# VHH binders against q9xw16, part 18

Target 1, 132 residues: q9xw16
Amino acid sequence: MSGWNAYIDTMTAAAPSIKRCAIVGAADGSVWARTEADNVFKASEEELKTFVALFNDVTQVPAKGADIEGVHYVVPRTEESLIFGKKENTGFFAVKTKSAVLIAVYEGPNEVAAQVRKAVESMQTYLNNAGY

## First folded at step 19 (VHH)

Design wg25
Fold by OpenDDE, last read:
Structure wg25 (fold): chain B 132 residues (1-132), chain A 120 residues (1-120)
Amino acid sequence: as target 1 above (132 residues)
Amino acid sequence: EVQLVESGGGLVQPGGSLTLSCAASGFTFDTYAMAWYRQAPGKKRELVAGVGTAGDTVYMDSVKGRFTISRDNAKNSVYLQMNSLRAEDTAVYYCAAPKEPPEGYGFDYWGQGTLVTVSS
């Protein structure tokens, strides 16, 4: 689990607009790593279990949105391994790897989302290549 | 080509109501969530409301209880009912849609906008 914290740091360093971030098990939503201290990722494991299950059928997610940390987001669209949402000046990106879901919650003007997506997808690629 | 055409803007007094409409074309409308953004003079563009494909909604806090976003998939249209309008609601309002995969990172397409002016 300690090793996964490094990946959290990598994502947050790559996109300063990321406020909170987590790496969770794709199968059960178990937390492998998350931002802590002043930027604690606060989603419960029950919520995360529900969230990661959204990847079982991403086509339905735009219909009902997604909840992270008790906040409801509108989901513009999805991809097979990508769910993202928006609310006010905040949003999230969630990408699925072979065994994990990477979640990044960000805040800022609309344009910052591009960097956040890039950060999480870069990590997605890295972890997939590493077998995770 | 994706097109978003807003209408319904205008001058209204504080406390008044206005309904904005957006006609969308060039993409599979009912597959994507839609949104309204606004940009006031000297301010950044901000997400006002979003509506999912089945009617779930998200609002910015300042418009909760006053604004209602809705959609009509049969008409490829999204609407913003604005009640109890305030001076601070003055802005250009934009209809927004996401880009199709794999591009985009939110609501990426914008219309030309419609001006809403709330003034006594």
Scores: ipSAE 0.926, ipTM 0.964, lowest interface PAE 0.4, mean pLDDT 96
Fold by OpenDDE, fold request of step 21:
Formats: structure tokens, sequence, C-alpha cells
Structure wg25 (fold): chain B 132 residues (1-132), chain A 120 residues (1-120)
């Protein structure tokens, strides 16, 4: 589990606008690692279980939106392994790997989202190559 | 080419109402969520409201209860009903849509905007 914390640090370092992030099991939403201390990722296990299940049919997500940490986001569109949402000056990116879902919640002007997506997708690629 | 054309802006007194319309073309409208953004002078563009493909809505806290976003897929249109307008609602309002995969990180296309001025 300590190794997964390093990946959290890598993503947050790559995108300073990330406020909170987590690595969870793709199958059940179990938390493998998450930001802590002043930036605790607050999603419950039940919520995460529901969230990761969205990847079973991403085509429906724009119709329903997505909830993270009790916050509801509009989802502009999705990709097979990508869900992102927006609310006010906040948003999230969630990417699915072979066995995990990486979730990053960010805050800032619209443009910061580009860096957040890059950060999580870079980690996605890394983990996929590593077999995770 | 994606086109978003806003209309309905204008001058209105505080407490007044206004309805903005957006005509969208150049993409599969009913496939994507749509949004309204606004940008006030000297401020960053901000997401005012979003509407999912099936009517799911998200609002800025400051406009909740006053603004209503809706869409008509048959008309490829999105609307923003603005009630109880305040001076701080003064801004250029933009209709917004996401880019198609693999590009984009939110609502990436915007129209030319329509000016809403709330002033006594």
Amino acid sequence: as target 1 above (132 residues)
Amino acid sequence: EVQLVESGGGLVQPGGSLTLSCAASGFTFDTYAMAWYRQAPGKKRELVAGVGTAGDTVYMDSVKGRFTISRDNAKNSVYLQMNSLRAEDTAVYYCAAPKEPPEGYGFDYWGQGTLVTVSS
C-alpha cells in the first residue's frame, strides 16, 4: 500500500491543481491510496463502489452525472477508460487501469484541467505497463 | 465544424428575468452534456450551469434557485432561464460543449457569447 502512496504523490506533484486524489480498486472501489492530512480524499467506500461501476457503461454517465465526495458533477462526455466531470471551478478526472481507478479532484480555472488529465493519464499508462 | 450560437442577452433591471438560447451544430448534440459559462469583466470564465444528456443539472451555488438550464435535443438547443437577476450576474454568457474524443478536458467549445447586463 505504501507503494501506491508514491503514485498519489507523483500525480499531485505533476498537477498542483489537484486537491485530492485516490487510487481505488476497479472491481470494488476499495481504497488503495489517497491524499491525506489537509487534503483528505473523502469519498466513502460505498460511493466509490458506485463510482467505479460507472466504467461498466461509460456511455450512460453523461446522462446521470457522477458523484464524488458527496459532490455531484456534470459529465461532459466519456471515453472507455475516462470519466471527467465539472462543477463550478472544480472538477475531476477518473481513469481506469487494468485493475484500478485513479481519481483526481481539482480546483481552479478551466485551463488547469488539461494538466490534471495529463497527470492521471500518465499514471494510467505507467500502471497499465506495470500490469496494474 | 462545431458551432455554438448564443442569443437572448440584453439589458435587464435587477430582479428581472432573461432567457438565453444556444443553437448548436457540427456534432452529435444529444451525445454530450452542454453548459453555460459566463465571464464578467476582469474575472475568469466560470461554469454557471451544466445539463447532462438526460436532463441532469449542475449549478453554481450563487445561481441555484434562480437559474435553470435545459435542453431540447430535437432542436439542438440549450437554454438558460435566468430569474431574479442581480448586478453580479452581469457577464458575457457562453454556450459550451465538450470536444470529441480524444481531445478535451471539460467543456472546450464556446460560442461567441451573449452579453447580459443587469443594471438599474
Scores: ipSAE 0.927, ipTM 0.964, lowest interface PAE 0.4, mean pLDDT 96
Fold by ESMFold2, last read:
Structure wg25 (fold): chain B 132 residues (1-132), chain A 120 residues (1-120)
Amino acid sequence: as target 1 above (132 residues)
Amino acid sequence: EVQLVESGGGLVQPGGSLTLSCAASGFTFDTYAMAWYRQAPGKKRELVAGVGTAGDTVYMDSVKGRFTISRDNAKNSVYLQMNSLRAEDTAVYYCAAPKEPPEGYGFDYWGQGTLVTVSS
């Protein structure tokens, strides 16, 4: 509980434009940690199960887009372990590790997206190296 | 070299319609989502609409129901049908595409834009 929440704090500190984020199990979308209180990450268990399954074939995601917290995003393109999406002035980055998916939802123009991507990919690398 | 060439802008009365077109070249068009952005004077650029590779769509709230984005993969083209135009739709409209992997973090390529002016 306490240990996983520290990783949430690390990502939000690294990219202040992140408004909500979560660490979820790659197999089933179960929530390991998430932002809480005034900016709680409110995706349902069913939505998260559907979302993490997108990583089973990332090449199909730009055809259908993706849903997070009931918001539908266009997905411009993907990479083997990376899905990102855009909707109006908001977006998300999601990366897969060995056992988890990191999801960050941000607000702001395209210029802030780079810092969000860097924050989640840095944590992806750290968790992969730690065996997660 | 990626090229995105917009056309179809012009002067139109409130309540009128325009169709914007974008001709794309220099990349594998049918593997990427495409988008239209707009920028009014003194405002930041904003995402108007996006279209997935198989026709999935996303719209900014203020244009939903009035604008329709579409694509023709055989012609490497993207369209924006704009109906019920309002003065606040006045802007330069840009066609946009993502960069090839592993670069980029959104829609990172832009055309030169086409001006839409909605006034009496």
Scores: ipSAE 0.791, ipTM 0.913, lowest interface PAE 0.8, mean pLDDT 92
Fold by ESMFold2, look of step 20:
Structure wg25 (fold): chain B 132 residues (1-132), chain A 120 residues (1-120)
Amino acid sequence: as target 1 above (132 residues)
Amino acid sequence: EVQLVESGGGLVQPGGSLTLSCAASGFTFDTYAMAWYRQAPGKKRELVAGVGTAGDTVYMDSVKGRFTISRDNAKNSVYLQMNSLRAEDTAVYYCAAPKEPPEGYGFDYWGQGTLVTVSS
């Protein structure tokens, strides 16, 4: 799905603190698109399969944390379609659409996290409205 | 109203130990991860450690192996055991919690902080 790369560009432009991001299939974690070049999103196939399965019961995630790109994050809390995590000066936001999970990994203090959340949730809304 | 009250800070020699405590109230403590942040003079606040609802932990790399975060859900309390303290650990330490859904984007509530000074 060659058009999916434009959505990667849209999210990274909306929140410059995003360093890596991906759109993956909600059922199996298969990569539909990801950041490339200097900021390749490098999560393994096994890790992504485990990660998207967290959305099967988001209430369990703050107990266990989450792993992406080999980094373990504390998950402060969740919402039905939203998981976010923190580690030192980095973090991630992940949102689920009808068919996909959008993952954005950012760097910066807590103060930039709001911009990242807005970027991924705006795309979540767009994809849901488009039937994805 | 959410309240986070830190205690246990003080003056300690390099290589020493200190235990910080945080008493939490005004929210459903056992449904949220909790964290300790710190801020040294002239520096930005940084996440030191986080603890999940069932005791899963995350640490900044420079404190791993020296600091231990823990929680007691029966007492609505979070602790930070700090061992092998160094001058670089001097900072105000803050207990932190997330806001209730749908608000917030991280650890969004902070206490007043407790000062830790590591000096000979």
Scores: ipSAE 0.751, ipTM 0.900, lowest interface PAE 1.0, mean pLDDT 91
Fold by OpenDDE, fold request of step 24:
Structure wg25 (fold): chain B 132 residues (1-132), chain A 120 residues (1-120)
Amino acid sequence: as target 1 above (132 residues)
Amino acid sequence: EVQLVESGGGLVQPGGSLTLSCAASGFTFDTYAMAWYRQAPGKKRELVAGVGTAGDTVYMDSVKGRFTISRDNAKNSVYLQMNSLRAEDTAVYYCAAPKEPPEGYGFDYWGQGTLVTVSS
């Protein structure tokens, strides 16, 4: 297990509602780590490249929504380093670090999203402090 | 203070149509995506439809092709056109908006709701 896989485990442990998650390069969307086995994160390389590029101008994302794993999400709002979306009883949180984007896809009632956001933002803070 | 006021609910027969309206105030309406939720008796509240700031839409699979969400930024309003209504669509419908940064994790503000009853 790579060091990045450990961070995947940390996020999924912190928020049980996370079904799939990935750590990808902020510059090109290359996958550094992702959930595997029964919870494989299935976004394609092309899709991830497009997704991470959304952080170049987050102000436009609520107008267009966001696609992850072939699923289109409505994006309520954004922040400089934060994009989140909703669809039915699912959603995602994506946060940008100095060099990476952390993506977590979750399922459940609305309230579970709070824990998911906290999990990815905690990891964001940790990685930023570590220089990543 | 954010306010969301729903209207248009009522009793309709199966196969009928209904249009819900939501009047929003207390925030920069055209900056945020808006949504409609519903909650049936004994069930959890669920996202029915969402509309982005430029008109992109997301729907629950069970309402695709039957429901249409739209917005009018000039009127600070969101609408839900419901066609081919089914008994399973019976619920209280809520208009929803996100909290402003840095708070929130989805659609966090809700109106008082409007009851839609589909019955013969």
Scores: ipSAE 0.924, ipTM 0.963, lowest interface PAE 0.4, mean pLDDT 96
Fold by OpenDDE, fold request of step 24:
Structure wg25 (fold): chain B 132 residues (1-132), chain A 120 residues (1-120)
Amino acid sequence: as target 1 above (132 residues)
Amino acid sequence: EVQLVESGGGLVQPGGSLTLSCAASGFTFDTYAMAWYRQAPGKKRELVAGVGTAGDTVYMDSVKGRFTISRDNAKNSVYLQMNSLRAEDTAVYYCAAPKEPPEGYGFDYWGQGTLVTVSS
């Protein structure tokens, strides 16, 4: 599924504060695409399997937080297809499409998070419209 | 309207302790994680600690082992116990909450802040 790499590039271009990014299967957390080279997304298969399962009941996520790449984040709140977390000057946004979960890990001052959310939600909309 | 009111700041010597309190209102408190931020002069505001709805905690590395964030849902309050304070902990500390859906991208609401000064 090499075509998915283009979507990674689109998200990272739209939000420069994104450090690492991945597109994974919503059902099993399998990696379809991810940032590579100096910004390799390093979440394990087991971790991703657990992570995508959070979308089965997002209401519980603020109670437990979320783990990405071995890092634990506090989750301020959730929406049906949105989970986001914070830790120090880092955070993540994860959005669920029809068949995928888009994960973006970012770093920077608080205001950069707005651009990251916009980037991943824009991709979410695009993929949903495309049937993915 | 969301209101966050901090208290407990003040002047303390290095090695001292302070407890900050935050009274929250205007939203469903027990459904959201809460946080403490701080901003030192000339620096950007940074997340010090976060607490989930069931007590899950996250800390910045520089305060681990020294600071403890907690919450009391019955009182709609969040606390920050600060021990072994250092000069570099000097800052205005802010209680923080997320915006309600669909708005927000983290902890988006802030109180007026309370000044913590650590000095000999």
Scores: ipSAE 0.925, ipTM 0.963, lowest interface PAE 0.4, mean pLDDT 96
Fold by ESMFold2, last read:
Structure wg25 (fold): chain B 132 residues (1-132), chain A 120 residues (1-120)
Amino acid sequence: as target 1 above (132 residues)
Amino acid sequence: EVQLVESGGGLVQPGGSLTLSCAASGFTFDTYAMAWYRQAPGKKRELVAGVGTAGDTVYMDSVKGRFTISRDNAKNSVYLQMNSLRAEDTAVYYCAAPKEPPEGYGFDYWGQGTLVTVSS
């Protein structure tokens, strides 16, 4: 959906350490919007379908980690609607809404991750309140 | 409460090996992934390796093939086997764990560290 790109812009503006992000359908991983141009979010349809399915049982995710854009991350722990992972100097935060999963990939040490988490959780709250 | 105690650091020659250990307490160890970080003088801490609750691993690129992270859930312990050590591996090494929900952003609890010096 063409209107979803504004939400991508809002998240990347709120957290400058976000390098790539996407909004995908929670049921099937279909891409509703993503960063484009020089910061293209490059995950396959198969990878995204697998990724969103992790939210079906978040308790299993720290055992196996998660893959995004062909990068394998260790997942320290989860919450009911939150998965986050780490690899070297990069990480991700992913949150689930009623209809979507918001994925943000960032670079930087753990100390900059707070702004990323705030950005994705603020959008999660907004979309849930709007019925998505 | 949460306590992470690293040991096994020391002075070693290039090409040598060391095993680091971390004893963890004060949380439900087998429900969280664990990690080793390091901090060289003048640099930021960096994630060296992580291990999932069932043994899944990630490594920074420069140590892959030389370092092995492992865990023993019965002993609440994490290990880092470091082989083929190089001068660039000189750092304080920290064992790390996540904070319990809803707090935290990654691996947020860190021990006091153990110094590894790789020098001729």
Scores: ipSAE 0.769, ipTM 0.904, lowest interface PAE 0.9, mean pLDDT 91

